VH-VL binders against Methylated protein MJ0556. Designs and how they scored, part 32

Target 1, 173 residues: Methylated protein MJ0556, of Methanocaldococcus jannaschii (q57976)
Amino acid sequence: SKFVKLHLVRTLNKYKELQKIRVKDVMISGDVIITTPEKTIKEIFDEMIKHNISGMPVVDDRGVMIGFITLREIRKYMTSHPYLNVGEVMLKNPPYTTADEDIITAFEKMIESNKKLDQLPVINTKYPEKILGKLEGIIFMEDIIKLLYENIIKELKTLVSFYNHNTEIKIKY
Below, E stands for the ipSAE of ESMFold2; O stands for the ipSAE of OpenDDE; V2 stands for 0.75 times the mean of E and O plus 0.25 times the DockQ between their complexes.

## First folded at step 16 (VH-VL; framework fv_ecleralimab)

Design u2 (from t7 with heavy chain S104Y; at its last look DockQ between E and O 0.79; V2 from the best seeds 0.00; counts 0 for: pae E 2.1 > 2)
Fold by ESMFold2, look of step 16:
Structure u2 (fold): chain C 173 residues (1-173), chain A 122 residues (1-122), chain B 107 residues (1-107)
Amino acid sequence: as target 1 above (173 residues)
Amino acid sequence: EVQLVESGGGLVKPGGSLRLSCAASGFTFSWAYMHWVRQAPGKGLEWVGHIKSKDEGGTTDYAAPVKGRFTISRDDSKNTLYLQMNSLKTEDTAVYYCTRGYWYEYGDFDYWGQGTLVTVSS
Amino acid sequence: SYELTQPLSVSVALGQTARITCSGDNIGDKYVHWYQQKPGQAPVLVIYQDSERPKGIPERFSGSNSGNTATLTISRAQAGDEADYYCQAWYSSTDVVFGGGTKLTVL
């Protein structure tokens, strides 16, 4: 199957090209919606609804990254303790990425996280285990998925359609 | 705004003990990493040690010259940091500053108290 | 045992630019913080994380850090800038290192 081999090689080449795309090429770096540890979970829940977002970086009064908070943390306490501070409930050691990291590694961090994150803060830090540095942006799983779909999934669907048409083996996706 | 006020300094003999206090206000003390830094008369600044926030177990680290002799503790209900100094030596003579690292283990020291003088002399 | 080396003193003419160096083994891999201390007073943070200014510190204060040297730069030096200046970095959880201090004299 020469057609199959050609499209498999194209798929592998596109994957290799995706590995060269850096987080900074895909991230949102301006107007990142952030919060502070002194705000209440009720306040940030209202903010999340207003902006249609599910997570926010938490920064100190100088803009230095100190944590991350999602609807998961808010959901646990919103009914019973709506005035708890963000600093009490935030993720203090969230997964993160850097501007120079490739988007495949960033994607792997999102899907393999115990925290189940659909986004990662992008941090410039000299102390990678301590999250001591500036927030440079946010990278979203959906933007990586769009690139993966445009470059990989379309090729795989073509291969499956060809294979189903030219063989007795049927593949569902 | 943020205020740190040290107290408890004084004159002690070598081998003696002294307890310093640092009263904190203007920030959420229980969230903060807190540090002691000292300065011998006419000399530079020297880090003594720190204590982590209570939610991280309140663990401490010390500079080598004071390890085993000094104990840092905190009382979050009183917004107070403590330094218990035992087996004091003449080289411990210094102004002792309480300073805030707030969120960061490996960070800067953004607010400092006025200092309290400890003199260890025969 | 890590050491940060600063010149003992630096002189600058009023209105000119002062540069205070802080030398250390691979200091460019660390964040460097700078403190100003006037006689009889506690230190005040003037630069954090190599080059960032805290609120209230004038733009005349700037910092850089690469290789084995960090530098505090004070442009348009004023009489009120006369003080001792200390650099500081973390080399480990128990190795918090201050430089020996530099006395800045404004002439």
Scores: ipSAE 0.546, ipTM 0.799, lowest interface PAE 2.1, mean pLDDT 88
Fold by OpenDDE, look of step 16:
Structure u2 (fold): chain C 173 residues (1-173), chain A 122 residues (1-122), chain B 107 residues (1-107)
Amino acid sequence: as target 1 above (173 residues)
Amino acid sequence: EVQLVESGGGLVKPGGSLRLSCAASGFTFSWAYMHWVRQAPGKGLEWVGHIKSKDEGGTTDYAAPVKGRFTISRDDSKNTLYLQMNSLKTEDTAVYYCTRGYWYEYGDFDYWGQGTLVTVSS
Amino acid sequence: SYELTQPLSVSVALGQTARITCSGDNIGDKYVHWYQQKPGQAPVLVIYQDSERPKGIPERFSGSNSGNTATLTISRAQAGDEADYYCQAWYSSTDVVFGGGTKLTVL
């Protein structure tokens, strides 16, 4: 069908366009909630609940990310050791992205992470393989999904709708 | 306050051995990459080697001139860095500095000890 | 072997600006750190990651790094700035290299 072909091409083009979007275009820079390693997990727990976030970067006195603390890790120790320092509980080699990385790659990093992260810290570094640079932002999965929906999902829905209209077998999405 | 204090330097004959220690305080030693840097009299700084944090595998690496002769180790329970020097040569004569590497590879050495002098002479 | 090349000496008049260069292949792609060493003292970090200053280091100290040359700039040079300066970089994950050092003389 010409219709299907057209929409498929559009969808692919939208995907390509998304690959051009960089993390720096989507990330939050000014409102990043961070913590330091000397804070207690109890304090951080309260802060996470207050801000409805599931994690936050841990930074040192240089503003360099030295770890990432998740709500999951906090909950693991909160009952038994509420006064543990963040530095003792944090992920010491967390996944991260850079400003120039494309958002699809960033999204994939979040999905592939065994840590079930819904956000990814953005660091400025010449060595992306190491956590050496300063924290410069955070990118949320939600924001990436929103972009995916706006650019790709709408096209897919149109295709599915067309398919469902012209076939006996219905596709659910 | 971060402090690094080297000890163990002295006079030794060629072929001899010496063990240097570096006592660290004022920071979480177990998290730190630690390095040894030496400086021959009137010469520049020369990297000797490093040891990674336990979390990073605790692996070591060495400069070519000392590889096979020197061994870096650490005791995190004592906040102490060690440099075992075997088969010492006259060219190993230098002030040996203990330094803290800033977190990971490619980082700077943000703190230095005052150094300990090792003199290898017949 | 990887090498970082520094001039042996640089002279600067009091109150003027001194520039110490550190040259290496594609050094601009690496972080360069700078250390100050006065006679009989241990080195002191004065610039890290090309252009960042540790706490306590005067703003007169600045750094840049591009291409094949990193530069330590000392503005409004003071007598106390007279020292040896070393650049340092990593050429691999396990290979630290220092420059040969530059003696800065304040005239």
Scores: ipSAE 0.577, ipTM 0.841, lowest interface PAE 1.1, mean pLDDT 90
ESMFold2 (binder alone), look of step 16: mean pLDDT 92; pTM 0.946

Design u3 (from t7 with heavy chain S104T; at its last look DockQ between E and O 0.69; V2 from the best seeds 0.00; counts 0 for: pae E 4.0 > 2)
Fold by ESMFold2, look of step 16:
Structure u3 (fold): chain C 173 residues (1-173), chain A 122 residues (1-122), chain B 107 residues (1-107)
Amino acid sequence: as target 1 above (173 residues)
Amino acid sequence: EVQLVESGGGLVKPGGSLRLSCAASGFTFSWAYMHWVRQAPGKGLEWVGHIKSKDEGGTTDYAAPVKGRFTISRDDSKNTLYLQMNSLKTEDTAVYYCTRGYWTEYGDFDYWGQGTLVTVSS
Amino acid sequence: SYELTQPLSVSVALGQTARITCSGDNIGDKYVHWYQQKPGQAPVLVIYQDSERPKGIPERFSGSNSGNTATLTISRAQAGDEADYYCQAWYSSTDVVFGGGTKLTVL
């Protein structure tokens, strides 16, 4: 129980360290692949395949973010209406994060979203229920998961291995 | 090239009516919020109202001085914005500008027409 | 009703920096947009969302917004900057407000 208590404290300290990591420390901010509302979903599908991506910020002619489009929206219409415009099918109120937000809150937004996004646009906005603001970057779930694995999941596996070694009742990990 | 061209201005007596049009080109009109802004001679800019895109419900909002007297509408098949002005007053004398708004509320007005003059006098 | 207050006029020497203020109750909680209007012409957007510059607007134009005051700054003022300038914000979905305008004179 002493060993377990010490490892729980260590795990909590790792969680606290993760809370210090901001979206801006993990996001990409250069060479973000974007699209416009006037493009067709067929064009965007081809571009997503070319760049091996599953989602794109939608920006206006000034580079201001106005929406987000994913393969999920495209797949709904690609066979029957491949020439619909991005503006007709895009998410106008996608989940988003900010540069100063911690990566744990950003991860929770990805998994709790009804859309189940694998990436979030990074936006600075004065209107939290709108995406009215300039696109600052993209943060990917993969990059957050890597940090979670390196800092938390590996430690929890160590605790479970210790528990299994010292009890008659085994748990799978 | 984005272009907005207002028309339909003229001289009208108080209590009369007038309909302004704004022909739009160079962008997908049906996705834009569209606004009317007016400027009385020698005075500043005054927001008149807007109409949302069809996908956002196509609803309208108006400034208090014109609410109930003015009606904004759009015809997306003709890329045209309209302002129906009823019960006109001398205070409505102004150049009326058509302008493209942001894709939601709280934005700027990035393209403007050259305006059409409405004069309300006895 | 919400009001945005601008000085009636501002003068600046050629090559110097002009500052045009826009005052309003809690304006720092809102995005402020700025427009330039020359005589006989339609307004032109010069700053949006407090500090962003549209394509084609020189970097001499900048903006800031905090507290009760937004400011348009024009550095290295040129004769062609002589115009009326308006700030604009939304205080609600039905309350779009322009400032009264500031006449900038380049001396």
Scores: ipSAE 0.287, ipTM 0.738, lowest interface PAE 4.0, mean pLDDT 86
Fold by OpenDDE, look of step 16:
Structure u3 (fold): chain C 173 residues (1-173), chain A 122 residues (1-122), chain B 107 residues (1-107)
Amino acid sequence: as target 1 above (173 residues)
Amino acid sequence: EVQLVESGGGLVKPGGSLRLSCAASGFTFSWAYMHWVRQAPGKGLEWVGHIKSKDEGGTTDYAAPVKGRFTISRDDSKNTLYLQMNSLKTEDTAVYYCTRGYWTEYGDFDYWGQGTLVTVSS
Amino acid sequence: SYELTQPLSVSVALGQTARITCSGDNIGDKYVHWYQQKPGQAPVLVIYQDSERPKGIPERFSGSNSGNTATLTISRAQAGDEADYYCQAWYSSTDVVFGGGTKLTVL
C-alpha cells in the first residue's frame, strides 16, 4: 500500500530527526537540583522526596560534578546511618552525558545503567571518559520518552490503525 | 583549609634510598589523586608520578626517569602520601612537592606543599 | 615524547598586558593549567582547565587554549606578577607534562 509506505517513510524520517536532537536541546539547565558532598544523606533524602526526584548530581565548589547520589543508595543507609555524608554514599563514577551527545544515546545510557537512573547529568569536559568539567545540566528520561512518543509513536499508531482498517485480523498496539 | 606538608628530605649518597612523606589535611584524602612533582635547583617543574584514589584502583604511574626506582604509595587512614626513592642518582636532586590532583589524573594541581629538598651527592 | 614549549622569558611594562604562550601539538584538545611560582615558593595554580580561575586569583589572569597554543594573559601587570609561569597538560603516553617555564619580568 502506498499509504503504508508513505507512513513508514515518515516514521523513519521522524526517527532520524530524533537522532539529530542533542542533549543540549532537551536538558534542563539552570534549574538543576544539586547537592554537595558535605550534606547528609538524610538531608538529601528529604530534598529528593520534596522534589520527587530519584537522584542528584553532587558538585564541588567549582561547580564540577564529582558524583551522583541516588535515592536507591540513600535508602540503603538511611536507617542505619542517616548522617553519612553524601560524599560517602554517592556514585564516584556515575554515568553522564554531554551537551552534544544525541538524546538516543543518552537514553540508551540510562537504560543500560544498572543504577536505574531516570536522569543523566550533563557535563562539559574535553575528556569524556572522566568527570572533569562543569555540570551544565541534567537530562531526564521522561523528556526523551515524551519526544519519542510525540514523534514516533503517533506515526506507529497511524500505521496500526491503517492496518486494522484494511485487514480482518486486528492488532493491538 | 587544605594543607600538604612534605617531610623526609635530606642528603643521601648516590645509590642510596630515601622515603618522603606528605601529610594531608583539610580535605577527604582518600578521594584525591595525589602527585609528586620535583624541581631541580634552577630548573623547571617535572612530574614524578601519581597515585589514584582507591576508588579508581589506587594505581600508580611514573615518569620515565624514575620508573622502576621510585614507588608512590598512600595510607588513607593516616592521610599520608609516600614517595619511596631507591637507587638515587645525582640528577634526582630536587625539591619534591606533594600536590593534589583535581579529581582525575587529567586535572590541575590545585594545592601544593612547600616541598622538601632531596640532595643526592657523593 | 610530548613537549610543551614556552618562551624562556617575557617582559611587560607595568600596567600593560603580558601574554605567555604554551605550544604543543593539538594542545587545544587538552586542558591546560597554569602555575605561578615565585622565588623560593611552591607553585600556585592560577588558571585551570584552559580558562578557569581559582578562588583568590585576580581577574587580571585569564587563559585561552586553541589549536596548538595555550595562552596565559595577565592584564594590568603588577610588580607582584613577576614570577615563573608554567603550563601543564596531560598526555596519554607521558602522563603529566610541564612546559619549560617562562620568566615574566615586569618593567
Scores: ipSAE 0.653, ipTM 0.858, lowest interface PAE 1.0, mean pLDDT 91
ESMFold2 (binder alone), look of step 16: mean pLDDT 92; pTM 0.942

Design u4 (from t7 with heavy chain S104Q; at its last look DockQ between E and O 0.77; V2 from the best seeds 0.62)
Fold by OpenDDE, look of step 16:
Structure u4 (fold): chain C 173 residues (1-173), chain A 122 residues (1-122), chain B 107 residues (1-107)
Amino acid sequence: as target 1 above (173 residues)
Amino acid sequence: EVQLVESGGGLVKPGGSLRLSCAASGFTFSWAYMHWVRQAPGKGLEWVGHIKSKDEGGTTDYAAPVKGRFTISRDDSKNTLYLQMNSLKTEDTAVYYCTRGYWQEYGDFDYWGQGTLVTVSS
Amino acid sequence: SYELTQPLSVSVALGQTARITCSGDNIGDKYVHWYQQKPGQAPVLVIYQDSERPKGIPERFSGSNSGNTATLTISRAQAGDEADYYCQAWYSSTDVVFGGGTKLTVL
């Protein structure tokens, strides 16, 4: 069908356009909730609940990210050791992204992570393979998904709708 | 306050051995990349080698002039860095500094000890 | 072998601006760190990651890095700034290189 082909091309084009979007275009720079390694997990737990976040970067006195603390990890120790320092519980080699990375890659990093992260810290570094440099922002999965939905999912729904109207076999979307 | 204190320097004959120590305090030593840097009298700074943190595998690397002769190790339980120097040469004469590498590779050396003098002479 | 090249000496009048260069192939793609060393003392980090200042280092100290040259700039030079300055970079994950050092004289 010409219609299907046209929409498929449009969808692919939208995807390509999304790949041009960089993390810096979506990330939050000014309101990043961070912690320091000397704080207790109890304190951080309360903060995470308050802000409805599942994790936060741990930064040092230079503003460099030295780790990432997750709500899951905190919950694991909260009952037995509520006064552990964040530095003792944090991920010491967390996943991260850079400002110039495309949002699809960032999204994939989140998905591939075994840590169930819904956010990635954005670091400024000349060496993307190393956590070296200041934390400059955070990007949320939700924001990426929103962009994906707005640009791609709508096209897919249109395709599915067309298919369902023209065939006996129905596809659930 | 971060402190690094070198010890073990002295006079040694060519072909001899010497072991330097660096006592660290004021930071989580076990997380730190540690380096040795030396400076011959009246000369510039020369990197000797480094040892990574245990979390990063605790691996070591050395500058070409000392490779095979020098060994860097660490005892995290004692917050101590070591430099074992074997087969010493006259050109190894220098002040040896213990330094903390900031975070990981490619980082700066943010803290230095006062150094310990090693003199290799016949 | 990798090499960082610094001028042997730089002179600056009191209150003026001193610039110390560190040259290396594609050094602009690397982080360059700077150290100050006074006679009989250990080196002190004055600039890290091209342009960042450690706590306690005066704002008069600044750094830049582009192309093949990194530069340490010392504005409003003071007598106490007289020292040797070394640039440092990593050429690989295992190769640390220092410049030859520059003696800064404050006139």
Scores: ipSAE 0.690, ipTM 0.867, lowest interface PAE 0.9, mean pLDDT 91
Fold by ESMFold2, look of step 16:
Structure u4 (fold): chain C 173 residues (1-173), chain A 122 residues (1-122), chain B 107 residues (1-107)
Amino acid sequence: as target 1 above (173 residues)
Amino acid sequence: EVQLVESGGGLVKPGGSLRLSCAASGFTFSWAYMHWVRQAPGKGLEWVGHIKSKDEGGTTDYAAPVKGRFTISRDDSKNTLYLQMNSLKTEDTAVYYCTRGYWQEYGDFDYWGQGTLVTVSS
Amino acid sequence: SYELTQPLSVSVALGQTARITCSGDNIGDKYVHWYQQKPGQAPVLVIYQDSERPKGIPERFSGSNSGNTATLTISRAQAGDEADYYCQAWYSSTDVVFGGGTKLTVL
């Protein structure tokens, strides 16, 4: 059907356009909620609840990115050692993205990481295995998912609905 | 207020040994990468080596001229960095600085001690 | 082994701009840090990660790094800027390299 072909082409073109969107176009770059290594995991847990967030960049006294901490790290010790410092338990080599990376690759990093992160720090570094560099922002999975839904999932659902209406074979989406 | 204070310098004959100490305060010492840098009289700065933080195994790396003769160690319970210098040579004569690399390799050295002079002379 | 080459000396008139170069193989791929050392004193960090200023360093100090050359720039030079300046970079975990140093003279 010409209708199906047109919507498939349109969906593919929207996917190609999404691949052109960069992390810097979607990230939060001002008022990033950060913490320091001297804070306790109890304090950070309270702060995460207050701000309704599940992760925070950790910076030193100059604002240089040194780590990342999530509820996963906190959960390990909150009951037995609530006064451990962030510096003791933080991820020193967290997954990260860069401002110029496309949002699809950033999304894949969130999904494929062993930590299953809902956000990534955005870092500019000359050393790919180290976070030694400037924290430029935070990108959230929710913001990427909204773009995917608005540009891809809506189109695919339209195509499946049309296909199911015009064929014997049913596709479940 | 970060402070680093070296001690243990002095005169020693070639082939001799010295141990330098660096007392650290004002930061969590166990989190820091710590370094030794030396400066021969009238000359430039030369990296000697470093020791990683405790949680990364406290491993050490050394510059080629001192490898096998110098040993860097740390005592986190005393907030103290050490440099054991063996088989000293006249070319080891220098002011030895303790400096902080803090969280990781490839960074800057943000705080320095005043230095301690080691003179190797017959 | 790796070397960082600096001019032995640089002179600048009071109030003018001084530029101190640090040349090294592919140094633009490394972070360069800069230290000021006055006679009888320990080095003091003045620029880190190519261009960042630590707290307390005046904004007239700036840095850049590209290709084979990093540059420390001191605008509106003052008498108190007279010192030795060293660049420093890491080429590996065992190749921490300082430049030979540059004596800045403020005329």
Scores: ipSAE 0.589, ipTM 0.811, lowest interface PAE 1.6, mean pLDDT 89
ESMFold2 (binder alone), look of step 16: mean pLDDT 92; pTM 0.945
ESMFold2, look of step 17: ipSAE 0.522; ipTM 0.795
ESMFold2 (binder alone), look of step 17: mean pLDDT 92; pTM 0.947
OpenDDE, look of step 17: ipSAE 0.623; ipTM 0.861

Design u5 (from t7 with heavy chain H50R, light chain D95A; at its last look DockQ between E and O 0.65; V2 from the best seeds 0.00; counts 0 for: pae E 3.1 > 2)
Fold by OpenDDE, look of step 16:
Structure u5 (fold): chain C 173 residues (1-173), chain A 122 residues (1-122), chain B 107 residues (1-107)
Amino acid sequence: as target 1 above (173 residues)
Amino acid sequence: EVQLVESGGGLVKPGGSLRLSCAASGFTFSWAYMHWVRQAPGKGLEWVGRIKSKDEGGTTDYAAPVKGRFTISRDDSKNTLYLQMNSLKTEDTAVYYCTRGYWSEYGDFDYWGQGTLVTVSS
Amino acid sequence: SYELTQPLSVSVALGQTARITCSGDNIGDKYVHWYQQKPGQAPVLVIYQDSERPKGIPERFSGSNSGNTATLTISRAQAGDEADYYCQAWYSSTAVVFGGGTKLTVL
């Protein structure tokens, strides 16, 4: 129907628009919770719990990201070695994004990392192939999901609603 | 405190060999890109070569003038960088600096040793 | 081969601003680092990544990089600033490249 076609087009257009959204438009800057490699995992654990985060970038004295520490890794060593340094436990080659990367790509990186990351550090660098860039922000998966929901899922629900009104078999979405 | 201390410099004849060492301390050596930079008397700085961190494959790159003659290696267990110089030429005469490369291969050299003099002369 | 070109010498009056340029093709797309070297001493990093100052380097030192030219600026020049200055960048074909160096004289 003409109605279905119109809504499909709208949905596709919104998806395309989402692809145009850059990480810099969604990321949190300035108040990123970070740690340094010299801190103990016990200290970091407490911070993560306090802030209800599952990870944080590890930065050096220049503010350059040198790693990423996850709550999962901390938990592995917390009982046996609570005073290990973050630098010993952190991911040395964590996934990362840049400000100019699209949010869908960033989201995909989080999903594919196998590290169950709910956030991705944003680094500023002329050489994005290296992780040792200056940390400029962090982007959270939930923020991306929210955008996806608002822009795509809403349209899909409209389509489903239309379908349900025109058919005997109802789809629940 | 980060420290880099070069050693092994001296006088050598053309065609000879020399091995330089750089003892590193005050940082996690195994994570660092390490470089050799030389400076001929009264001349500018010249990059000699680098070795990447083990995590980055530990690969080496060399400047064209020394390629095939010089070999950079590292012993992370000893926090030591090496420069094996073979088939030395008079134009290799220089103060050789050990430097730490910061922020990957594209980074700056944030720490330098005091250098060791290599003189190639007949 | 890629080259970074610096003036051989720059003179600045005491208290004035010195500017040392480093020219290279599309150097603005690269990070440029600057080193200060005094006679008989090892080089010292004074600017990294175009415009960042290492700890301990005075605010008088600043850097910029755009187009084909990177610039080291030394404001309120002091006698102690007299030294050789080298720019450095990375090129895919030659790896690390240094400029020829600039001798800064403080008058």
Scores: ipSAE 0.605, ipTM 0.847, lowest interface PAE 1.0, mean pLDDT 91
Fold by ESMFold2, look of step 16:
Structure u5 (fold): chain C 173 residues (1-173), chain A 122 residues (1-122), chain B 107 residues (1-107)
Amino acid sequence: as target 1 above (173 residues)
Amino acid sequence: EVQLVESGGGLVKPGGSLRLSCAASGFTFSWAYMHWVRQAPGKGLEWVGRIKSKDEGGTTDYAAPVKGRFTISRDDSKNTLYLQMNSLKTEDTAVYYCTRGYWSEYGDFDYWGQGTLVTVSS
Amino acid sequence: SYELTQPLSVSVALGQTARITCSGDNIGDKYVHWYQQKPGQAPVLVIYQDSERPKGIPERFSGSNSGNTATLTISRAQAGDEADYYCQAWYSSTAVVFGGGTKLTVL
């Protein structure tokens, strides 16, 4: 029907617009909570709870990014070795994204990572396979999911509601 | 404060051997990439080689003129970097600097020792 | 072979701007680091990753890098800036290359 075709076209157009959104449009910068390799995992755990975050970029004494640490790495050692240093536990070659990358590709990096990250550091680097460079921000899976919901899921729910109203078959959403 | 202190330089004959040491303090030595850079008298700086941290495999790489003759090692329990120099040649005459690299390759050298002079002469 | 070319010497009047070049094939695709070395002393890092200043380096030191040339710029040159300056870049994991050095003289 014409209603279904109209909503499909609108949904496809919204997906195309999402593909144009860049990491820099969604990331946080200037407010990024960082840590250093000399801190203990106990200190980092307390910091993560205080700020309600699950991961931190790890920087050297000049603020240059050298790694990334998440609650996954911390949980393994908190009971037995709470005073291990971040440098011993951190991901030294974490997945990362760039400011100019589209948010769909960044989201795919998060879900396809062996580390299963819910955030990515945003790095400006001349060496695509290295984290050597400037930390520009951090992008959260949650913020990408909000954009997907607002721009695609709401449209798809409208389409499903329309389809269920006009057919004998019902789709759960 | 970060300090790097080289020692072990001196006079040796061609074909001889010498072992240099670099004592490190003021940072977590075990996490750092460590490098040797040399400077012949009146000449510029020349990279000699590097050793990675042991948790990244402790691998070494060398400049072509010294590969096969020089060996870089580290003892993290003593915060000490070593350069074993074998089959020395007169062109190896230089001040040898110990320097801290970035946490991976492709970085800068942010702290340097005072250097130790190696003279290879018959 | 990889080579970074610097002028042998550069002169600058007190208070003027000095520019020291470092030329190499596609050096703009690499991070360039700069070191200052005074007579009888070890090198000191003054610029890293093309344009970043370590703590303690005055803002009058700046760097740029594009195409085949990186440049160290020292504005408002002071007598204490007299030194040899070296650029450095990595061309591979085993090719760490220094420029030949530039002697800066403040007149």
Scores: ipSAE 0.408, ipTM 0.780, lowest interface PAE 3.1, mean pLDDT 87
ESMFold2 (binder alone), look of step 16: mean pLDDT 92; pTM 0.946

